# VHH binders against BTB/POZ domain-containing protein At1g01640, part 1

All scores and structures are predictions.

Target 1, 207 residues: BTB/POZ domain-containing protein At1g01640, of Arabidopsis thaliana (Mouse-ear cress) (q9lq95)
Amino acid sequence: MTEAEQKAAFLGGLVVSFKEQMHTDVLVKPGEEAPPIPTHKAVLAARSKVFRNMLDSDECKTSPEESITLPDLSHDELKSLLEFLYSGNLKAPYNQYRSLYLAADKYDISYLQDVCRNHFIASLSSRNVLDILELASIPCDTILKDAAINHIVKHMEEVVVPMKYETFVQRNPDLSVEITRAYLRETKAKAKDHGAPLNGNTRPRIW
Structure headers, positions and changes below count from the first letter of each chain, unless a header shows other numbers; antibody chains aren't numbered by Kabat.
ipSAE, averaged over its two directions, is called F for ESMFold2-Fast, E for ESMFold2 and O for OpenDDE. V2 adds 0.75 times the mean of E and O to 0.25 times the DockQ between the complexes of E and O.
[cut] marks letters that were taken out.
The coordinates of atoms that the task and the answers printed are left out; those that the model quotes come from them. Centres of patches stay.

## First folded at step 5 (VHH)

Design P04 (from S6 with K103W; framework vhh_6qgx_2)
Fold by ESMFold2-Fast, scan of step 5:
Structure P04 (fold): chain B 207 residues (1-207), chain A 118 residues (1-118)
Amino acid sequence: as target 1 above (207 residues)
Amino acid sequence: QVQLVESGGGLVQAGGSLRLSCAASGFTFSDYAMAWFRRAPGKEREFVAAISGSGGSTFYTDSVKGRFTISRDHAKNTVSLQMNSLRPEDTAVYYCARYDFSWGYQYWGQGTRVTVSA
């Protein structure tokens, strides 16, 4: 067993306190009518300034009244988020990443945003790139936005031919302009790498 | 091993009060969050109130907020639900449940019936 493995096991001990419900002191409610999840104020506050602020009660509140609500997450999404705060590892099905990515921005959990961004970049395809570009624009994530635009300009025909692109343009005229400008830049860069454009003067020679 | 036993249900007139109790055994009581759920006639089971293992945090469904109070007594291994200003729509079988990380709320008691007459 390596030192890195031993360190990971030691640091991972905090997830045991969550799974075994050791000394939980706060209840976190998901958005829909679903039961709350018991967790620890210290972990929430250590991982998110937003959570720290939410947990700071005024001096008039009684301890039995302390709870917080994350209205944008389902019970299962919230469970995935909370487990991540203890472990630093995201164990979530694919369909939860959108909500978790937006929650990472809203609750200022930068490492969760990085994990979700890396997942989206690794999963980029001509079928999902427009959805990912729209998603990236919500928190103004320039890294994810640039990765999505770069994919689009490298696969332009695959992206713009389907009808989905027309609805994308109608919803996002500003992003459409950015895509067009990026495509022009890509085209010019490729021309530069291949040297001067070939001339079209290929008249038949008569000897 | 895990056992939850509810008591305190009965018939009460609208505007009245009832106190439900749940006696827990077979586990370290203070380590687990506890909750009350109810099932009204013709409806599925719904969440009512929850309390953290330490007792420091409580949570209520909107329809009972300000009327119901959940509490726990670690010395007696009990969780209680004080129900005030009862309404006919509060008529249900009330269940005590333990929160389990792997399974969610489980290890339900047998339930105690509450009937609120108009």
Scores: ipSAE 0.006, ipTM 0.432, lowest interface PAE 9.2, mean pLDDT 83

Design P05 (from S6 with K103H; framework vhh_6qgx_2)
Fold by ESMFold2-Fast, scan of step 5:
Structure P05 (fold): chain B 207 residues (1-207), chain A 118 residues (1-118)
Amino acid sequence: as target 1 above (207 residues)
Amino acid sequence: QVQLVESGGGLVQAGGSLRLSCAASGFTFSDYAMAWFRRAPGKEREFVAAISGSGGSTFYTDSVKGRFTISRDHAKNTVSLQMNSLRPEDTAVYYCARYDFSHGYQYWGQGTRVTVSA
């Protein structure tokens, strides 16, 4: 086993403390009326300055149940988030990534935001790109935004023909302008790469 | 074999009290969080209260907070739910469950019926 693999295995013991609920000292509540998940204050505080501040608040400290609430997450989404804090690995179904991405921003968990961003970039398609662009605008994520816009300009006809695009521009006029400007930049770059067509005995086009 | 056996249900008048008990066997009781759920007639199962393995942390759904108290006795391997100021809306079958992070609530008791009359 490599040194890196040995280190990963050693640190993996912390996941066992969470999964087997060894010496848990705080309850984390989801937004829905669902069971709380027992976890460790030290892990929450080490992974998120926002969680550290929430745990240090008088509201949490004077709470008889010693709990914090993450109102934007379901029980299953919260479970995925908490396991990630212990393991550094996100094991979640596709439909949880939106909520986890937004939670990563809200609770200042930069590595989780990076993991979610990479997932969205890898999954970009003409079918989901407008939703991903709109999502990226919530935390002002320029990396994800730029990736989405680049996909749109390379697949412009596929994206703008469906009615969904008209609805998108009505809700996001500023983004539509950015897409147009990006398309012009891409068109100019593409023209330079391809250059002028081969001339010679070529005649004007006849239909 | 993991076993959870509820007891203490019955008929009670509005404003009354009941104490439910859940006897656990087949696992190291102090290592697991325990919870109570209920299912009212014609409704889906809902969370009521939970207690950590150590007993140091408790959680309640808003509708029962201040009226219900969850506790555990490690010597007897029991988790209890003290229900005070009962309302007709609390009428349900109450279930004890063991929380397992990997599998959620996989082990459930058979349930104990609580009927609160007006």
Scores: ipSAE 0.005, ipTM 0.288, lowest interface PAE 11.2, mean pLDDT 84

Design P06 (from S6 with S102D K103R; framework vhh_6qgx_2)
Fold by ESMFold2-Fast, scan of step 5:
Structure P06 (fold): chain B 207 residues (1-207), chain A 118 residues (1-118)
Amino acid sequence: as target 1 above (207 residues)
Amino acid sequence: QVQLVESGGGLVQAGGSLRLSCAASGFTFSDYAMAWFRRAPGKEREFVAAISGSGGSTFYTDSVKGRFTISRDHAKNTVSLQMNSLRPEDTAVYYCARYDFDRGYQYWGQGTRVTVSA
């Protein structure tokens, strides 16, 4: 085994404390009426400054149940998030990535945001790119936004022909302007790469 | 192998108190969070209260906060629900459940009936 593999196995061992519920000390509640999930304060606080502040708050400390609530996540999305905090590996179905990406921003879990961003970039298609661009604008994620816009300008016909684009423009006039400007920049870059003909054999004569 | 047996149910008048107990066997009790659920006649199963494996954290549904207290005794392998200031709407069959991270609440007791007269 490489040192990197040994380190990964060692760090991954902590997930067993979550999965087998060993010495849990706080309950995390998903959205409204779903059952709470037992976890560890130390892990929450170590992985998220926002969670650390929530755990240190009067609301959590003075509550008889000593719990925190993450109202934007379903039970299954919350399970995926919590397991990620222990393992550093996200094992989630595609339909959870949007909620997890937004939760990463809200709870300041930068590595989860990076993992979700990389997933979106790897899955970019003309069918999903407008949804991904709109999503990226919420936390002002310039990396994901630029990747989405780059895909759009390289596949402009596929993106702008469907009616979905007209709906997107109406909802996001500012992003539409950014797409247009990016397309002009790409067009200029292509012209440089392919070379506009230089008029070589034309010499003015004025005698 | 996993066994959960509830006791302590009965008939009580509004404003009264009952203590429910759940005896657990067939697993390492302290390793699992435990919960109480209830099902009123003609209604769906509702979450009532939960307690972490260590007993350090508890959670209650809003309708029972301040009235119900969940506790556990590792020496006796029991989880208990102390129910005070009971209301007619608390009438239900109460179930003890073990929380399994991978599958949620999969192991349940047979339930104990609580009837609160108006």
Scores: ipSAE 0.005, ipTM 0.286, lowest interface PAE 12.0, mean pLDDT 84

Design P07 (from S6 with F101W K103T; framework vhh_6qgx_2)
Fold by ESMFold2-Fast, scan of step 5:
Structure P07 (fold): chain B 207 residues (1-207), chain A 118 residues (1-118)
Amino acid sequence: as target 1 above (207 residues)
Amino acid sequence: QVQLVESGGGLVQAGGSLRLSCAASGFTFSDYAMAWFRRAPGKEREFVAAISGSGGSTFYTDSVKGRFTISRDHAKNTVSLQMNSLRPEDTAVYYCARYDWSTGYQYWGQGTRVTVSA
C-alpha cells in the first residue's frame, strides 16, 4: 500500500463520522422545504472560507438553531456537496452538476469547481453545450467557456438549427457575438486546411 | 434491532395542545438526528421537525414554526414534539424517524394519530 493510499484510508474515518452522524454540531438546511442534514462545523470551515465566515457570523451564533442555510441547493444536491467535503469524491447524477458547480463558486470550493468543470468538458455534446456555455459565463470560467465555444463552432449546424439556439441568442446576445467571432476564426482555419481551390468543374469540399 | 415507538396522539380541539413522544432503542441515541413526519388522509408524508444528535440544533417546516417544539432526552432515549395552537390542518398520523445520511429516514415508528376538530 503506498503512502498516498495509507493517507486516503486514514482520512476515510471522517466520512464515517458524517455518514454515522458521530458528534454532529450543526444542521445544514437546503433552500426548499426538506429535512436538514447534520454535519460538522470543523469540516465545513476547513473546506470553505465562506462556510467558515457563515459559521462565525452573529446570525448563526445567535440563532436558536445552530444552523446554516444553502438556499440554492435541494436536499439531494446538499447531500452530494457535504459528502464531497468529507471524501473529496463527487458521486452525483448528471442533473446535480449545475447546482454543485454554482455552489462551488459561491462557497469558494475551488476543487469542487475543478471536478465539475472537468465533468462538463468530458460530457460536452450538441444537446448540452448551450446550457454549459451559459453556465460557464456566470463565474466567468474561461476554461469551460472556451471548451464549450470550441464544441459549438465544430458542430455549428447541429447547434444552430434547433429552436433552442434562438432562445439562447435572445437570453445571451454577448455570448452570441463571441460564438460568431469564434466561428469566423474556425472557418478561416478550415480554409487554410482545405488548401488551394480545385481546378476544372470539381466542386470545392467546403461548399 | 432499531425500534421507534410513538405515543401521545389523540383527539383535541382547535387551539389545543398535545405532546408526542418517541421512545428509541437498539442504537446509540445521542449519535443520531431524529425527526417527526406526518401523513394526512389522502396525502403524502410531510416533514415536520428535526433535532440534531446533541439536541443543539432544530429545524421546522414553515407551517409549524412558533407552534411546535422538538426536544430530546438522552437519559430516557426519547424525542418529543410539543404541539401548541393546533389547527384542523395538523390532523395526521405522526411518525418518528431516525436520520441516516446514506439512506435518509429509513427507520420509522408505526405512528400515532392526531385529530384536531374544528
Scores: ipSAE 0.005, ipTM 0.267, lowest interface PAE 12.6, mean pLDDT 83

Design P10 (from S6 with Y99W K103T; framework vhh_6qgx_2)
Fold by ESMFold2-Fast, scan of step 5:
Structure P10 (fold): chain B 207 residues (1-207), chain A 118 residues (1-118)
Amino acid sequence: as target 1 above (207 residues)
Amino acid sequence: QVQLVESGGGLVQAGGSLRLSCAASGFTFSDYAMAWFRRAPGKEREFVAAISGSGGSTFYTDSVKGRFTISRDHAKNTVSLQMNSLRPEDTAVYYCARWDFSTGYQYWGQGTRVTVSA
């Protein structure tokens, strides 16, 4: 095991305290009417300033409970988020990444947002790129937005021919203009850079 | 090995009080969050109240908040539910549960029956 692997295992070992429920001191309620998940205040506070503020806040409730509610997450999504806070590794099925990406923005967990962004960029396809572009606009994520637009421009016919694109344009007129301008920029760059003839040797054709 | 034994149920009139108890064995009690769930006749099992391993954090479903109090005694390995101002709609079998990462809250006991007459 390399030193880097040993450090990762040592730091990630804190997930054992969550999985084995060692000395939990706070309950976190997911959305729906699902039961709360027990975790540790120190981990929440260390990983998110928003969670730290929620735990430090005084509410006008009669109970001195310190439990917090994350209404935008299901029980399984919350479990994935909490495990990530301990391990730094996101182990979640594909269908949870949208909620986790938005939660990362809402609760100011920058590394989780980076992990989710990288997952979306790695999974970009002509089938999902319009959905990913819309998603990126919610937290104003320019890195994810630019990656999605770049994919669209490189696969323009595949993206714009299906009816889904017409629906996208109606919902997102500003983004459609950005796509068009990006396409024109790439088309002009290709014509200018790749269309130039090489200054090569020519042979005479007359004997 | 893991055992949860519920007790304290019975018949009580509306407005009355009951104290439910859950005796835990087979695991390190202070390490685990505990909860009470209930199943009313003809209904699905619903969450009632939870308490963290340390006892420092509690959570209640809206319908019982202010009326029920969950507590734990680490010396006795017991979690208790003090039920005040009982209503007919509180009639149910009450179950004690322990939280587990792989499965969520799990029950091992048979529950204790609470009947609240109008």
Scores: ipSAE 0.293, ipTM 0.692, lowest interface PAE 3.8, mean pLDDT 85

Design P12 (from S6 with Y105F Q106D; framework vhh_6qgx_2)
Fold by ESMFold2-Fast, scan of step 5:
Structure P12 (fold): chain B 207 residues (1-207), chain A 118 residues (1-118)
Amino acid sequence: as target 1 above (207 residues)
Amino acid sequence: QVQLVESGGGLVQAGGSLRLSCAASGFTFSDYAMAWFRRAPGKEREFVAAISGSGGSTFYTDSVKGRFTISRDHAKNTVSLQMNSLRPEDTAVYYCARYDFSKGFDYWGQGTRVTVSA
């Protein structure tokens, strides 16, 4: 077994403590009517300053069973988030990434935000780019926003011809201005690149 | 092979008590959290209480906190729900369920009927 495999197996022990609910000391409630998920305060506090503050609150400490609530997550999304805090690996169906991305921002879990952002960038297409751009604007994620705008300007016709673009512009006039300016920069950059540099004083040899 | 068999339901007066039991077989009992759900006539299924595999953690819906107590006996492979200060609103069929972390609630008992008269 490689050293990397040995490290993965060692870290797997912490995931087992979560999955088998070994010596848990706090409950995390989803936004829906579902059973709370038992977790460990130390893991939550180590991974999120926001969770640390929630755990230190009188609301958590005086609740009958020490608990915190994450109202924007379903039970399954919450399981994915919590398992990620123990493992550092996100194993979630694609339909959960939007909620997990927003949760990463809300609860200040920078690595989860990076993982979700990388997923969105890798999945960028003319079909989903407007949705991803709108999503990026919520936490003011300039990295994801720039990646989405760059995709739009390189695939402009595919993105702007469908009716979806008209409704997008109506909802997001500020983003439409940024797209237009980015497109002009891209067009000018391509014009320069296509111009092979020739010295105006250079003549072709005829003999 | 997994079986969950509930017992202990019946008719009781408001303010009375009942103890429900669920006998589990066909799996390693201590590896799984167990829960109680209920369904009143014409209503959706509602979570009532849950207990971790080790028995160290218990969870309750707000309407039963302080009145109901969930417990488990590893030697007997049973999970129990002690219901005190019963109210007419507690009238329902009560179901025992096994909780698997990856699958959610994957096995259910047949249910035991609880009727609380005013």
Scores: ipSAE 0.000, ipTM 0.213, lowest interface PAE 13.6, mean pLDDT 84

Design P13 (from S6 with Q106D; framework vhh_6qgx_2)
Fold by ESMFold2-Fast, scan of step 5:
Structure P13 (fold): chain B 207 residues (1-207), chain A 118 residues (1-118)
Amino acid sequence: as target 1 above (207 residues)
Amino acid sequence: QVQLVESGGGLVQAGGSLRLSCAASGFTFSDYAMAWFRRAPGKEREFVAAISGSGGSTFYTDSVKGRFTISRDHAKNTVSLQMNSLRPEDTAVYYCARYDFSKGYDYWGQGTRVTVSA
């Protein structure tokens, strides 16, 4: 067994304490309508400085049942987040990744943000790239933003022809300017790679 | 077949007390957390209280803390809700529910009616 495999098995033992609710000492509340989930303060504090501060707050300490609230997460999204903090492995359906990505930023869980970012980059398509670019702008994620813009400039016609792009530009005029500048940068870079004068196969059709 | 059967509801005056019981069958009772929910006339269903499978942890909504106590009896496969200092606002149908970690609240009783008069 490799060292990495031994470490994964060791961490896997802690997931059992969460799933079997062994010696839980704090409640985590999802959005207002969903039931609370028992978990462990030590795990939350070890994984997130934001959670550490929330647990040290007067609101948590003075209440008869120690609790914190993550109002932007559903019960199932919260279960996915908490299980990730114990295991380091995210097992979530596709529709949870947006909320988990934003939670990773809000609660300063850098590895979860990396996992979600890699998922989005691997799933990039002309159908979802504008949504992913918009999402990346919320935490100012330059890695995800650059990946999305690179996809757009390589598939420009597929992205700009649908009506969705007009709606995107109206919502995000600053991003539309960045896309245009990136497109010009890409076309100039291709021209340099293929030879100094623009020729018929690299020339932009901007007449 | 999993079954949850509530009892103990009724009409009570404000300031009075009631004890609700939920008899569970068809599963290993100690492996599951149990909860009480209620639905007031014209309102959505709301969480009231829960107890862990071992009975070592209890959880309450803020409006009932200090007034209601949840408990369980593993020998009888029952979960109980002791309701003290009842208010007209506690008038609702009370439901017993089983909590499964992977499925959430997956089985519900039919409910028992509690009416608190002024």
Scores: ipSAE 0.005, ipTM 0.247, lowest interface PAE 12.3, mean pLDDT 84

Design P15 (from S6 with A33V; framework vhh_6qgx_2)
Fold by ESMFold2-Fast, scan of step 5:
Structure P15 (fold): chain B 207 residues (1-207), chain A 118 residues (1-118)
Amino acid sequence: as target 1 above (207 residues)
Amino acid sequence: QVQLVESGGGLVQAGGSLRLSCAASGFTFSDYVMAWFRRAPGKEREFVAAISGSGGSTFYTDSVKGRFTISRDHAKNTVSLQMNSLRPEDTAVYYCARYDFSKGYQYWGQGTRVTVSA
């Protein structure tokens, strides 16, 4: 076994405490009317300053239920989030990434936001790019936003022709302006790149 | 292997009380979240209450909060549901369940019937 493999196995032991519910000390409630998930205060506090503040509140400490609620997540999304906090690995179906991405921003879990962003960038297509651009605007994620706009500019006809684009423009007039300006910048940059050399002026002879 | 056996159901008038019990065997009881669900005639199974393995944390659905109390006895491997101020809409078959993180609620009892007359 390599040292990397040994280290991964050692760190994986913490996931076992979560999955087998060993010595849990707090309940985390999803937004839906579903059972809470037992977890560990120390893990939540270590991974998120927002969770640390929630756990340190009188609401959590004095409540007979001693729990916190994450209203934006379903039970399965919450399980994915909590397991990620223990393992550093996100194992989630594609339909959970939107909620997990937004939760990462809300609860200040920067590495989870990076993982979700990389997933979206890797999955960019003309079919999903408008949804991803709209999503990126919520936390003001310039990296994801720029990647989405760049895809749109390179595949403009594929994106603009479907009826979905009209709905997108009505919902997001500011983003539509940004797309138009990005397209103009790309077109002008290409024209300038194909321009003549900067120095080539030679004076003609007089006869 | 894993067994959950409910008891304590019956007929009661509106405003009355019942205490349901669930006897668990075949696993280390204190390691698992235990929950109560109910199914009214013609409806799907609905979550009612849950209690952490240690017993330190509880959760209730809004419709029973303040009326029902879930508790557990580690010495007897029993989880209980104290139901006060019962209403006709509480009429259902009540099920005890064990929460498994990897598989959710996979282990269920046979249920105990609660009928609340108007």
Scores: ipSAE 0.006, ipTM 0.334, lowest interface PAE 9.7, mean pLDDT 84

Design P18 (from S6 with D31N K103Q; framework vhh_6qgx_2)
Fold by ESMFold2-Fast, scan of step 5:
Structure P18 (fold): chain B 207 residues (1-207), chain A 118 residues (1-118)
Amino acid sequence: as target 1 above (207 residues)
Amino acid sequence: QVQLVESGGGLVQAGGSLRLSCAASGFTFSNYAMAWFRRAPGKEREFVAAISGSGGSTFYTDSVKGRFTISRDHAKNTVSLQMNSLRPEDTAVYYCARYDFSQGYQYWGQGTRVTVSA
């Protein structure tokens, strides 16, 4: 066994404590009427300032019913979230990434947000890009938003021709304006690269 | 290997009390969260109450909160459910369960029947 392998095995001991339910001390309830999942206060607090604050509340310190509820997650989504906090690896089906991404923002779990964002960026297509752009706007994720808009402006005709774009514009008039302005900026940037340098006052927001 | 044996059910009038017990064997009891579930005639299995391995955390479904109390005794390897102010709607077979990461809460006994008359 290499040193790196030995270190990974040593650090992986926390995952074993969750999976084998070793000395759990807090119950976490999903939003649905499903049974709570037992876990460890120390892991929750170490991974999320929001969870730390929830656990440090007067209710959790003095109450005989120390538990927390995550109302936006199903039982399976919550299980995926909790396992991630122990392992740093997200083992979730694709249909859970939306809820997990939003939970990462709500509970301030930066690395989970990074993992979910990278998944969305890697999966960007003309078929899903509008949905991903809407999603990115909820936590004001500029990295994911910029990646989605960049994909749209590079595949503009594929995105705007389908009827789905009309529905998107009606729901998100602000995002449609951002797309239009980004497309104009992309066009200007190409002109600078392939033509003479532009000299003058250019206002991207004045058409 | 793992065995859970429920007891303490019976017939009681509305407003009465019952104490259910679950005797556990075949595993390190203090390492596992335990729960009580119930199944009423013609209904799906319903979660009732849970207690952490340490006993420091408990959780109840809204319909029993304030009326039922879950507890555990590490020396006796037992989990108990004290049921007060019983209602006809509490009529069900009650099962105790051990938490398992892969399968969630699992129960293996025949349960103990609770009948609450109006």
Scores: ipSAE 0.056, ipTM 0.560, lowest interface PAE 7.0, mean pLDDT 84

Design P19 (from S6 with G56K K103T; framework vhh_6qgx_2)
Fold by ESMFold2-Fast, scan of step 5:
Structure P19 (fold): chain B 207 residues (1-207), chain A 118 residues (1-118)
Amino acid sequence: as target 1 above (207 residues)
Amino acid sequence: QVQLVESGGGLVQAGGSLRLSCAASGFTFSDYAMAWFRRAPGKEREFVAAISGSGKSTFYTDSVKGRFTISRDHAKNTVSLQMNSLRPEDTAVYYCARYDFSTGYQYWGQGTRVTVSA
């Protein structure tokens, strides 16, 4: 076993504490009418400054309930988030990634945001690119935004012909301007890569 | 083998109080979060209250918050639910549950019946 593999196995022991519910000390409630999930204050605080601040608040310490609520997450999305905090590995169905990506921004979990971003970039298509671009604008994620715009520019006709693009433009006039500017930059870059126009006087290399 | 045995239910008039008890065996009690759920006839099971393994964190559904108190005794391996200011809407069979990561809260007992007369 490599040192990296040994380290991963050693750190994997912490996931066991969550899965086997060993010495849990805080309850986390999802936004829907669902029961809270037991977890560990130390893990929440270590992975998120926002969670640390929630746990250190006077409300959490002095209230008859020492719990936190994450109102924007369903039970299954919350479970996926908590598993990730212990393992560093996100095992979630496709439909959870939007909520998890936004939660990563809200709760300041940068690595979760990176994992979700990489998933979106790998799954980019002309069918989902407008939704992904709109999503990226919420946390001002320039990496995801640029990847989405680049896909649009390379597949412009496929993206702009369907009626859904008209709805996108109406909702996001600023993003539509950025797409137009990006298309012009791409067109100019391609022209530059093919060389500047010759003066009109080309001579044979052999003479 | 996990065993959860609920007791303490009965008939009480609106505004009255009852204390439910859950005796746990077959697992390391202090490691597991415990909860109370209830099911009224013809309705689905609903969450009532939960307590962390350490006993330091508790949570209540809005309809019972301020009226019910969940507690645990590690020496006796018991979870208790103190129910005050009972309402007819609290009429249900109450179940004690242990949190399991793979399946969520699991019930092992037959429950204890609470009937609140108007």
Scores: ipSAE 0.237, ipTM 0.661, lowest interface PAE 4.3, mean pLDDT 85

Design P20 (from S6 with G56R K103Y; framework vhh_6qgx_2)
Fold by ESMFold2-Fast, scan of step 5:
Structure P20 (fold): chain B 207 residues (1-207), chain A 118 residues (1-118)
Amino acid sequence: as target 1 above (207 residues)
Amino acid sequence: QVQLVESGGGLVQAGGSLRLSCAASGFTFSDYAMAWFRRAPGKEREFVAAISGSGRSTFYTDSVKGRFTISRDHAKNTVSLQMNSLRPEDTAVYYCARYDFSYGYQYWGQGTRVTVSA
């Protein structure tokens, strides 16, 4: 067994405390009318300064259940988030990544934001790139934004020809300008890297 | 193959006591946390109590704390809910559920009816 595998197995024991509900001390409620999920204050506080502050709030302290509510997450999304806090591994269906990415920003869980960002970058396509670019603008994520714009520039015709792009431009005129400027920069950079035609060095002088 | 069968429901007077039992089969009982939920007439299903797979940790909704006690017996593959100082507001159909970490509360029993008369 590698050292990395041994560490993963050792840390995996913490997920058992959540799964088996061993000595849980706080109730976490999703935004929908769904059963609350018992978990551990220490894990929440260790993973998120925002959660630590929520746990120290009057609402949590005066609640008979010692509970907090995460209104932007469904029950299944909340379960994925909580499992991630214990394991450091995100196993979620595609449709949960948007909510989990935004939750990572809201609750200041930088590693979850990194995991979600990497998932979006790996899944970039001409079909989803405009949605991903809009998403990236919400937390001002320059890494995801730049990756999305780079994809658009490399697949410009595929992205701008469909009618979806017109709707995107109407909602995001500033991003449209950034895309245009990025396209010009990329075209100029490609010309420089691949060698622009050196016509002045090979043609005879014309008088 | 997973089966949960509730029993012990009935009619009881306010201030009385009742013990609900849930017999589990088709899975390794000690590997799963178990919970009790209830649905009052005209209302949504609500969480009542939960117990860890090991039996060492329990959790209760505020309205039943100090009155209800959840327990489990690994030898009999049963989870029980001891209900004391019953109130008319406790009138509901009570459901036993197995918590699955991957899917939430996916396996449910048929329920047992509890009626508390004023």
Scores: ipSAE 0.005, ipTM 0.252, lowest interface PAE 11.3, mean pLDDT 83

